# VH-VL binders against Protein NifQ (nifQ), part 8

Target 1, 180 residues: Protein NifQ (nifQ), of Rhodobacter capsulatus (Rhodopseudomonas capsulata) (p20629)
Amino acid sequence: MLHFPDPFATGPGPVIPAEALGFILAQGLRECAAGLGPLTARLGLSGADLAALRDRFAPGLELPDLDLPRPEAGPDQQAIETLILWRAGVATPEARWLAAILARRSMETRHLWEDLGLPSRPWLSGMIAHFLPGLAAANARNMRWKKFFYRQICSDAAFSLCLSPSCDDCDERAACFAPD

## First folded at step 1 (VH-VL)

Design s2 (framework fv_clesrovimab)
Fold by ESMFold2-Fast, scan of step 1:
Structure s2 (fold): chain C 180 residues (1-180), chain A 127 residues (1-127), chain B 107 residues (1-107)
Amino acid sequence: as target 1 above (180 residues)
Amino acid sequence: EVQLVESGGGLVRPGRSLRLSCTVSGFTFGDYYMSWVRQAPGKGLEWISFIRSKDYGGTTEYAASVKGRFTISRDDSKNIAYLQMNSLKTEDTAVYYCTRVEYDFWSGYSPYGMDVWGQGTTVTVSS
Amino acid sequence: DIQMTQSPSSLSASVGDRVTITCRTSQDISSALAWYQQKPGKAPKLLIFDASSLESGVPSRFSGSGSGTVFTLTISSLQPEDFAAYYCQQFDSYPYTFGQGTRLEIK
């Protein structure tokens, strides 16, 4: 049974991690139908991984592009995916799929939960707590997820990122070179 | 000198249209997201619309109160942001501010503040 | 829509006073909150972004704190030019919403 979540639905309700992945698949399908690219590119997964994810969380859902490979990720996307897997606290297929999805969608311009088609931020945090418990624990200060990812990867590559165009601002450049 | 200057406001009757312009100087306009915020007489601030930079798709967002009636756009060659206002209602009476939206790599290129504002232009919708 | 509630709606204070304004949100917005100052007849000015980050050129007497659903703007030693309206705004989700404002008046 195919159904797409209502993007205007509100209310906290309980977070159901499997249903969260259903929202994400629905968002990817809407973007694919709108001509924004193949599903593998929208979600950062191979066709084989998409089929496995669908079989686990949305059985019977028809997916396009299942014969396509996963597109190669740029360095920022790779760094975020590596961070998520390193912090995951588990080594499950679900953790690997979600890490790839979160890294890919972190390249978009909206807040991560909004971009993923989730009803609200608690849905994203609940999904992460279920599938990536070590990552959830690491975000102890409740930072916005994309900010958390980018701050972590900049911390790991401080010199390189501080010398990028984004650090041309005088105050930011000075902060990047501040002593510990 | 960073400056935003709004123009195009005035007195109009309900059901008519107005186009507001925001002329930008002192920064690389094409690199920034732009927004419109309004303030009815004696009331608080209301966000109404937003447009991303072309590098990030040039996509737009609207408050429900104006969706379908207002259109935000930009001309990067002229350094001008526009707000086309159609089917104006008396409740659209407000000072309209053009704003530059701050974002950076640390926010994942997500907006986090409106760091520069114009002086505003007044729109009065009355018969 | 995320509802933003400021308290107090108005506050009277004297130069040199420590002033705090609170903003409460109807749902968790993490740190996606900004504070603005607006003087009569003028456009708003950004003071604080990302809940606690001071905007360039803003005096250090201004500070922001909080996360989730409760946020505070503090002026450590009020100056004459600080008598103004103050607004919080969330950037967590569309539509972006503002608090109703707090009027800071001379005592």
Scores: ipSAE 0.017, ipTM 0.652, lowest interface PAE 7.5, mean pLDDT 84

Design s3 (framework fv_clesrovimab)
Fold by ESMFold2-Fast, scan of step 1:
Structure s3 (fold): chain C 180 residues (1-180), chain A 126 residues (1-126), chain B 107 residues (1-107)
Amino acid sequence: as target 1 above (180 residues)
Amino acid sequence: EVQLVESGGGLVRPGRSLRLSCTVSGFSFGDYAMSWVRQAPGKGLEWISFIKSKAYGGTTEYAASVKGRFTISRDDSKNIAYLQMNSLKTEDTAVYYCTRGDYDILTGYYDAFDIWGQGTTVTVSS
Amino acid sequence: DIQMTQSPSSLSASVGDRVTITCRTSQGIRSYLAWYQQKPGKAPKLLIFAASSLESGVPSRFSGSGSGTVFTLTISSLQPEDFAAYYCQQLNSYPWTFGQGTRLEIK
């Protein structure tokens, strides 16, 4: 069965992993069709990982670019992915796929849930709680996810050129929260 | 779809009481702080009250203009925030907006009110 | 209480103009400043948070800058839908306070 979820058909509620990943795949496919790049580049996954994700959550869905490798990630994307995996609390294939997707989509300009194609922030928070329970626990005060990721990497002395001794310094804070 | 819907406004005499409700849908209400902001006719915005989520102690804050007269509360089981307004004055005449607070985990501060309701009108006159 | 002063209180502009609104605070607030847009009869809408971060869905012609006690909201190329009131807010210290507002009117 092939399906692309309609955000207007489902209201906010308990996250269904297959539906959440269906929204994410649909977003990547829309951007691929619009000529913004191969699906591997839009979602930050190798073709092999996309095939495995598809087989797990959307069996029968035809995906392009499954023969392509994962594109090289910039330092901010790598830092976010490392942070997510470090805080994940699990080492499942699903956690690795989602960490890569979240890191890649954090490089886009809107709220993370919007750039993932999800209907609302609770869909994202629910998906993170399901697949990345340690990360969900780390964001106990309910910060916006892109802001949380950028704040964490900026305050960690091991991370990228965006690192500031004080990510609360207002001039550098803005740079640390830049979407690119 | 994220919505905040205020209700309970109306015409009331000075010295009386009124309770406003803010019904929330489209997000995990219990995880967010809620606030009330009012606007008198032809005037600017005035923050009046705030309530944190239970995870942060459910504590409340008030502007001096309403402290001791107004009480903010929440019912997480019903997804409703309330503003109980006692000893109303003509100066309390305003549109009352319900809004959601966006918390910054690393600083312990709030960044903004990111979602607002349509507002409910309270008129206090003789 | 932290006093918030906006300048100008009102201005008239034409479509395509670059518009700048300034917000000054009586005490340092670091970057804990937000900007809101309000159209007549409507609720305010968040534009900018943390002094310079663009809220999702807000057009890129809007930008914020500043820190400490002086903050600026800029609209790089004014559109017809931008004629509205604009408010700054500090979230550094209770009570949270707003500026008096700037009314942007068509010439």
Scores: ipSAE 0.000, ipTM 0.473, lowest interface PAE 15.5, mean pLDDT 81

Design s4 (framework fv_clesrovimab)
Fold by ESMFold2-Fast, scan of step 1:
Structure s4 (fold): chain C 180 residues (1-180), chain A 124 residues (1-124), chain B 107 residues (1-107)
Amino acid sequence: as target 1 above (180 residues)
Amino acid sequence: EVQLVESGGGLVRPGRSLRLSCTVSGFTFDDYAMSWVRQAPGKGLEWISFIRSEAYGGTTEYAASVKGRFTISRDDSKNIAYLQMNSLKTEDTAVYYCARDLGYSYGWEYFDYWGQGTTVTVSS
Amino acid sequence: DIQMTQSPSSLSASVGDRVTITCRTSQGISSALAWYQQKPGKAPKLLIFDASTLESGVPSRFSGSGSGTVFTLTISSLQPEDFAAYYCQQYNSYPYTFGQGTRLEIK
């Protein structure tokens, strides 16, 4: 039976890391099957990293494209990944895999949790709290995750990477604290 | 003054190809994503495609109705966005608008400036 | 895809009237909704974004409200230049989708 978080609950929901990554793999597989690109490109991981992730969290699941390298990342994706790894608070393989996935999927347009195939924002926040505890702590004001990433990379305050010509545009446009 | 000017529309037969261009002025093109939105005669608006700036990886998205047939691209050195339309169908008959998308910062946005539109008629 | 349904599809009103147009979404979109005005033969013009934020230069008689799946555009005192088609658009997820439009006609 699928685990459905309470849509009115506050904070990180009841998240099972293997189940969360299962949703993400399922989303990538659907997009691969729809002709949107190889699984490595949809999730921003090398075939070797996908195989390792699968062995850890979804043993026995058959994945395509495991012989392919990690695709080239654009500057936004690289900046977000660097931010996540810098703030991760840990140096585990699963933290590196999730940082790559989150950075890649931040390049899509929908809400990050929906894009990843997760049931709700608490699933995303709970997964981040489990694998990237320092990043979770850094989002102290509970901003929507993709807006948090772009605001962080746009910030002039103690941050060397700013990809927006006007970081104030990021701040002024964002209703970052609206419920998700 | 922000301006977007579409060109390249015309009458084509089904199965043929056409390339639309959108030349922009009055803003730093490199900082903005661009979208194409079409409107069939007497009908509503349909979003077709999106491209983020080259500085932000030039990532693209497409509506299912045009996926595999249309290709969006841009040339930041010339301030031009393109829509290459292949395997045209009668259902592609519409006014095609180029629109500025603020996706440069947040990855999801609305359209603050639009071109005047260029008409594409696909008829045998 | 997220389906956008506007109501009414058309309405007739007089100058000075208060008019309200509703946009309903098949899935929750938070506040990721824009409203556009389109006059015959012209391109759409942005009125409101993030459900309730008025675009610069747009008259204060226009206002937006709502979140989740139900949104409204209100014109508090209709002016002659306001007779046009109005469209809602979600930008919460790809593909971006528009409502079918509401035609505002003079009575």
Scores: ipSAE 0.000, ipTM 0.470, lowest interface PAE 14.8, mean pLDDT 81

Design s5 (framework fv_clesrovimab)
Fold by ESMFold2-Fast, scan of step 1:
Structure s5 (fold): chain C 180 residues (1-180), chain A 123 residues (1-123), chain B 107 residues (1-107)
Amino acid sequence: as target 1 above (180 residues)
Amino acid sequence: EVQLVESGGGLVRPGRSLRLSCTVSGFTFGDYAMSWVRQAPGKGLEWISFIRSKYYGETTEYAASVKGRFTISRDDSKNIAYLQMNSLKTEDTAVYYCTRAPLWFGEYYFDYWGQGTTVTVSS
Amino acid sequence: DIQMTQSPSSLSASVGDRVTITCRTSQGISSYLAWYQQKPGKAPKLLIFDASSLESGVPSRFSGSGSGTVFTLTISSLQPEDFAAYYCQQFYSYPLTFGQGTRLEIK
């Protein structure tokens, strides 16, 4: 009667949003353990927001850095977060947390789904469809999510962000404008 | 502080059934996925089955070698995980370990192991 | 299924030696790999998770490295209590799979 996707399965299977957030928390924890920075910096959330997210989707999980504030975001990260929230179609705490995470991880060099520790791109798209339904609808061409974000903010700002130091310094900026 | 204790092993004949139990203490049992891993005499480790936490509907997975014959279950009120083994074969002879996965949301490595219980299937 | 191949299958070494065990996977598993130690007659013990993270209580002479398809477990200065079997395990994809094991023996 009940059928949940195997979290280890690959392919276009259905997504469990709580499991997707679990993969994201696990990825952040791995990077903290590797010395890449505090969990708040890796996921772009305050300690209070991380605690609330953990209580909702991974109760009992021990998280470090819960007393730390959210680190200051650069201009590209802020622009992406604003875009996601504007497009979200909902005003839930989960939408706010995911917008912050997606914006922060868009600053990394890997494909967004891979960088988040998700099994495949359908897991990312399914999570976005669940928590950010308006954003999912806006990506009508099924574009890679990071490329979609940068195209949207560069287009909306007449390419001003593509001239910013952070946009120019991003290894993935070239990928944002790469052929489909 | 954390303990996993297996019981129910023994000598059984092929085609028979046996039920293993794993009683746990020292952590909030219902929050964690539980798994069974076996080891045949002189051989390596083989993952057999896991059962997810209550947050994921206690869904289960099985290795192909035991699918349809073994059933994993849990009783969170008693802090016990079970492995019901039906239609036992001689190749099921092994030490069976109860294990805990430290991250119940898809990271299934095993941070705590029980002592193991021996199952011998022979005629 | 993801196949896990350890090399060597057995290794003889002396106390104080630097020992390296390799685990190779049939497909990329990112960093979703754990290492276990098993002494005769005892349950396995977690040593390393996420390819390189040392489990609490495990001596610092143990270290893990690698990503993708090739991983190594290193013991920097072998102690008498380290003679045991060692296993790698992937948790990237179902079914979960272990390497065949490496037996570390006194030379």
Scores: ipSAE 0.006, ipTM 0.493, lowest interface PAE 14.3, mean pLDDT 82

Design s6 (framework fv_clesrovimab)
Fold by ESMFold2-Fast, scan of step 1:
Structure s6 (fold): chain C 180 residues (1-180), chain A 126 residues (1-126), chain B 107 residues (1-107)
Amino acid sequence: as target 1 above (180 residues)
Amino acid sequence: EVQLVESGGGLVRPGRSLRLSCTVSGFTFGDYGMSWVRQAPGKGLEWISFIRSKAYGETTEYAASVKGRFTISRDDSKNIAYLQMNSLKTEDTAVYYCTTDSYYYGSGSPGYFDLWGQGTTVTVSS
Amino acid sequence: DIQMTQSPSSLSASVGDRVTITCRTSQGIGSALAWYQQKPGKAPKLLIFDASSLESGVPSRFSGSGSGTVFTLTISSLQPEDFAAYYCQQYDSYPFTFGQGTRLEIK
């Protein structure tokens, strides 16, 4: 007989990747409704990609801004997205959408899992393991995700400059950005 | 100005029930998750329960010490969070604080608490 | 459950002193740690979140550091209003847990 686990049972329950994307869409919708910008800007996706993601994981959900292009990404956001795709281990549409979302939300100041509207850090790590398995394997020391991304881009001289002139080396540059 | 005001505490015998209330003002209550944290006399802080916002289905979390005995709930129309405390034990004697993170976009998962009420005292003794 | 141990449990200090309180966790929590101040008869007040981020309105003499399993709260130049209890809290996983507290007393 099938068992139906409760993902919100006390403690870190099982992660449901499709439900994780539902939380992310809900978070973007709340921010759009609060006047922080169009959904495309909040999630770092074109309207076409948002429609495709919605059709895959939340069919029937009404989304705004589906006629808008993806906004321009700054150099740090582009570097993080490139890193995620390079490490992804797969070439799926889901990997591309999640890479764009993770890179965009890494630009915010809150903890990454919290900023995405996820219940806890294991939900973020579980979602990454499912959609970006190569990236999950690369973070073998279980480093906080935003810190991992900024350390990686700081380690590559071709990527970006630290935004703070007080940063001394790559580890100190990573400290210029909030950990996830 | 955001305010959390607890009420409903008092002196009760073991095995009895109490319902605590937390009245919230100064923000859109339905968008925020709410927690209860208690402190026994002369002891430290203990997180006991959390309820997510309506957008996250009002799902709940409990510390093992209260699971099955306490129920957290909310009434967004009245801006009140509740803690129903059943089968009270002497170990439940504490000041009970209502807390929340002032998470701007609604709380699916606050971790730390920047807003606290003044607390309400619950004494369980024979 | 993640166990939180603070050291020292109490300390005496004078105005102007540099005070450091340590919080150790039974397992790695990354940076998911907050520090609170509590004065007698009052509710706790958030000081630090994400291990090192200063809460709005909190004086800059308060700072936090650390990651993983060892964290510190530092008060660089103790003021009269700083004599209070201090608590660390992890929010890496449920149930959320607090340290036992550190009582900071006037010498």
Scores: ipSAE 0.005, ipTM 0.484, lowest interface PAE 14.0, mean pLDDT 80

Design s7 (framework fv_clesrovimab)
Fold by ESMFold2-Fast, scan of step 1:
Structure s7 (fold): chain C 180 residues (1-180), chain A 125 residues (1-125), chain B 107 residues (1-107)
Amino acid sequence: as target 1 above (180 residues)
Amino acid sequence: EVQLVESGGGLVRPGRSLRLSCTVSGFTFGDYAMSWVRQAPGKGLEWISFISSKAYGGTTEYAASVKGRFTISRDDSKNIAYLQMNSLKTEDTAVYYCTREGPYSSSWYDWFDPWGQGTTVTVSS
Amino acid sequence: DIQMTQSPSSLSASVGDRVTITCRTSQDISSYLAWYQQKPGKAPKLLIFGASSLESGVPSRFSGSGSGTVFTLTISSLQPEDFAAYYCQQFNSYPYTFGQGTRLEIK
């Protein structure tokens, strides 16, 4: 069986992609078990994509809901996913899976690394640098990832996705989306 | 102007309780995480507690030295962060600072800015 | 817990000197480090965040460098108002931890 590293015992170090994805799968499984929805909905992936991700990074792990389609994403989630893919710098299956996961988990209320189940902020930054190098380069100011996504889509969409009124104060209170 | 003002400090005997308040102005309090940091006389800084914004779940963290004895909370309608201190020990004697985490206007990751002026807690028999 | 060790613990210097303070961490914290200045009787003030980014309003003689486990705060030409205590802090993992502090004293 797949064993995940203890997030409290393991200090910050080089991010291992398989371990990072293991934490993300564990988070989705906990939420599924808690009755918050099917795994496809918690991670923003089709059952087929979850199976492929599992086969690559967590072979042998039994996952539920692999027969379900990907749920429809709202406009904010779609905009974030499109931004991530556009800035990814690569066109790999891993980049596509992670873009979907990051966009879905950006709809939750905690810091992105927390909502992904990762041990700390460097785990998220390292995972993005590995799978989405162009996106990592685009966040040159080291902004918190949800805030970076929300500011980018607010600005790039000519404020069409902002809450009324305009997104002029997105930096201050994230009027378009959940703050940071 | 952004301001943080701590209150509620004083002299208290070991084993008793005290509640500190941090009243904030000049920014949208509910959007920010808050922390308490203390400094014992002649010593360095020690982070003791954190509370995230309500939008991020109001999650809390504590240093081992205060876990189980101290509780951090917030009232966004009043722009006040609290630190409830129970079972006080002489080792808890310090100046207690309230600080805001995440200067949103700079678009950077979490850092402590600004800090309040501090309130003194003396635990002595 | 991530242990933060500053060196030196105290330093005597003259106005105009170049001063460096080092902060070493027991674990890799990437760039999740801030530097604070504390003058006697006052609250700490943020100087540098993200290991190397200068906070608005802080004089350009202050600079930060480093990543991973070794970080340096440099004051290129010491001014009278710079005599203070300096602290590093990591924001990588809970519990957040500070270095023990460096006291910068007039020679």
Scores: ipSAE 0.007, ipTM 0.496, lowest interface PAE 11.7, mean pLDDT 81

Design s8 (framework fv_clesrovimab)
Fold by ESMFold2-Fast, scan of step 1:
Structure s8 (fold): chain C 180 residues (1-180), chain A 124 residues (1-124), chain B 107 residues (1-107)
Amino acid sequence: as target 1 above (180 residues)
Amino acid sequence: EVQLVESGGGLVRPGRSLRLSCTVSGFTFGDHAMSWVRQAPGKGLEWISFIRSKAYGGTPEYAASVKGRFTISRDDSKNIAYLQMNSLKTEDTAVYYCTRHLYGDYVEGYFQHWGQGTTVTVSS
Amino acid sequence: DIQMTQSPSSLSASVGDRVTITCRTSQGISTYLAWYQQKPGKAPKLLIFDASSLESGVPSRFSGSGSGTVFTLTISSLQPEDFAAYYCQQFDTYPLTFGQGTRLEIK
C-alpha cells in the first residue's frame, strides 16, 4: 500500500510518478473545499474515473462528488486532451485519466506543475515520462508543457489555427513585419 | 555553495581528441540537466551540448557545429559531467563552460550556474 | 535555428545613466528569454529569466521586459561594477541560441 504523499515535502530526490497523482488529488480537494467547484470539474474527470484513480494510487482516501459527471470541456481543453491521447504511446486507463487532468489544468493560469499541486517541475516531467511516454518523447526540445500543448495544437490544425488569434506564436511572428 | 569545476583543457593539434570534465558539489547532481557552453577568443557565447538527468532518460542534444564529433556524458556516482571532443578543428578553440539548468530536463533551458571555464586551444 | 540580434553592439555610458539594451528574435519565443552579464575574464552570470524575472542576488536596478520577438534589458542607474558584456538567450527550442552580445563601456 502506497502512502498518500505529503504535499508540503521539499528538497531534491527521485521523482515518484505514482505519488504525483496523490499531489494532484490533494490539489483538487483543496480547491473543492475552497468552494471553487466540485472535484469532477476541478480535475476534469467523472466520479467513476476519480474513484478508479483513487483506488489505484491513493487507496482509502475519501473523495467527494463521486456521483457527478465530468463537465463538458471547451474547445481548447478538448484539443489538448485529444493531442495528449494521440501522442501518448500507450492505451492504458492511467493515460486516459492523466490526459483529461492535464487538459483541464492547462485551463488554469499558473505554470502547469503549480496548477497540478506538484512540488516542482521535475515531478510533472517524470509523471508524463512514466504514464505518457510518447508525449514525453514528442517534447524533445524541452518546451514548457502548456506552451508545448498550444504550439502543437496550432501545428496540428495547420493553416487554420495559425490564422486564428488563439495562436500566440503565429500572431507574434506576424507583428514583427507590421509597419510603424 | 553550488560549485562547478572544469578540467581537461589544453593545447591540442587539429584532428586530435580531448576530454573535458566538470566536477560538481553543493547540489544533488543526478536531479539536474547539464550543458556545455563555449566562447571563442573575443567572441560571444555558443551552446554546444546538453544532457538530461538519468531519471529522464539521460539523452543528449548537440549543436550542429559539433554533432558527430563531440559526445556529452555523465557519471552520477562521481558527480562528473564529461565532454569528449573528437576530430578537433581550429574553430573549436574556446573557453568551455560547464553549466547547470534549473529544475528538470524537460522544462528549463536557461543556465543558472556556471563553472569558471577551461581553455581549449586547437593549433598546429 | 532562432537567430538573436542585440542592439546596440556596443555603447559608452557614465555612472548614474539609464541604459537600455534590445534583443530581437527571428521568430516568436513568448517569454522564454534570459539575460546574462559577463565581466572580463569571468564566467557569465544569470541576471534575468523568463524575460522579466530577476535572479536571486541580482540588484533591483536590473529589469527585463518584452515578449514575442522584442526584449529589453534596462539598468536604471548604472554603477561602476555594471561595465560588462550582456547577452540574451532564448530557451524556447533547441538548439539554444545567444545574441552576439552588447559591450557596455565607460565614457
Scores: ipSAE 0.006, ipTM 0.488, lowest interface PAE 12.6, mean pLDDT 81

Design s9 (framework fv_clesrovimab)
Fold by ESMFold2-Fast, scan of step 1:
Structure s9 (fold): chain C 180 residues (1-180), chain A 126 residues (1-126), chain B 107 residues (1-107)
Amino acid sequence: as target 1 above (180 residues)
Amino acid sequence: EVQLVESGGGLVRPGRSLRLSCTVSGFTFGDYAMSWVRQAPGKGLEWISFIRSRAYGGTTEYAASVKGRFTISRDDSKNIAYLQMNSLKTEDTAVYYCTRDVGIAVAGPYYYMDVWGQGTTVTVSS
Amino acid sequence: DIQMTQSPSSLSASVGDRVTITCRTSQGISNALAWYQQKPGKAPKLLIFDASRLESGVPSRFSGSGSGTVFTLTISSLQPEDFAAYYCQQYNSYPLTFGQGTRLEIK
C-alpha cells in the first residue's frame, strides 16, 4: 500500500509497549494516591478494562478501584476519543484502551507525554505507532500529539475547542511542529 | 433493514422554497450524523450539508453554493432529517440524497456515507 | 477546497478484465477516502472507506489502495453487474468533495 514517510521511523529507538503502559499505570496510581480521584477517573477506563490492561502489560501490579465503572466523558473528551478510534487503523482491545486514556489525559494541562508519565515524546509517538498505526500515519506533519488532537477537533468553527493553550506562545508554537 | 426515504421534492419556480424530509428506520437515528448530497442531471455528486448528532451539539456545515439559503435540521423524536431550501436557483435542480454518516460526529468533517436514500427530485424552472 | 481528479473519465472493458481507477487529490488527505458505485437511476453505494477497507457485503474483487494524494480502486475480475459509475470522496477537510466520476462501460 502507499503511505507517506513515517515521521517516527527515525525516533530514538523501539518503544517497549508493556513498559510504556506501565509508566501510564504508575502515573495514574501516583495521582490516585495523592487524592486526585479514583484510578478509573484518572485514566478514563472502567475497572474491568483496567484489570484487562494490567493483566496484559503489567501482570501482578495491584490496582485500586477495579469495581468502579468508567466515568462519563465530556463532549471534548468524547470527540478526541472518537477521532482516535476512527483514525486507529486497527480494532484491537489495546487500541480502544489507549484511545480512552489519550482522550482523558488530553484534558489535563501539561504536554501529553509528560502528563502520561512517559520518559519523552518519542515514547508517546512510538506507543501510538505500535497500537494506533493509522493515527500515527495521520499525523504526517509530526505535530505535538495534544496539539494535533485539538486542531483536528477544532477544524469546525461551530465547536469551541480550538488551539491548545500549551502551544500559544512563540517558542511553544514552534515546538509543536518540531521533530521529536 | 436500514432505510432512508426522502420526500418533498417537486417542480418550483426560481426564488421560492421547498422543504425536503428524510425519514429513517432500522437504526438509532440520534447516534448518527446525517448529510444531504445532490446530483444535477447527468453530473456528479456534490455534498451540500451535514448535521452532527445531538451528543456533538447538532452543529451544521454547508457547501459554499448553498450557505445562507439552505438549512439542515433534525427531529430525533420522529427520526426525520430536513433540508429547508430557500431562494432556489435553476442550478439547484438535482436529485437530493439523504445519507447516514458513519459514527458519532467529531468537530471536523471526517465522515463517509455508508447508507443512502433513493433520492427525491427537485426541479427549479420557470 | 480539495480538488479530486479521477482518471480515466470513462473506460470500456470486458467481463473478466482487471480494471483500475485512479483518484488524485490537490492536498494530502492521509487515508480519508471512500469509493462509491452508482448504477443508472440508483443511489450510490459505499464500496471502500479509509482508502482500503472493504464495506460489509461488497465482493472481494473490489480493493482500494493509496494514501496522501494518490488512490486507486481495482476490480480484479469484472462481472456484468460492475458496469456503473465510480466516485471517490475525501473526508479529511470541509467542504467534503467528490471526484467527477469514472464511467465503466461494456466494450
Scores: ipSAE 0.000, ipTM 0.470, lowest interface PAE 14.9, mean pLDDT 80

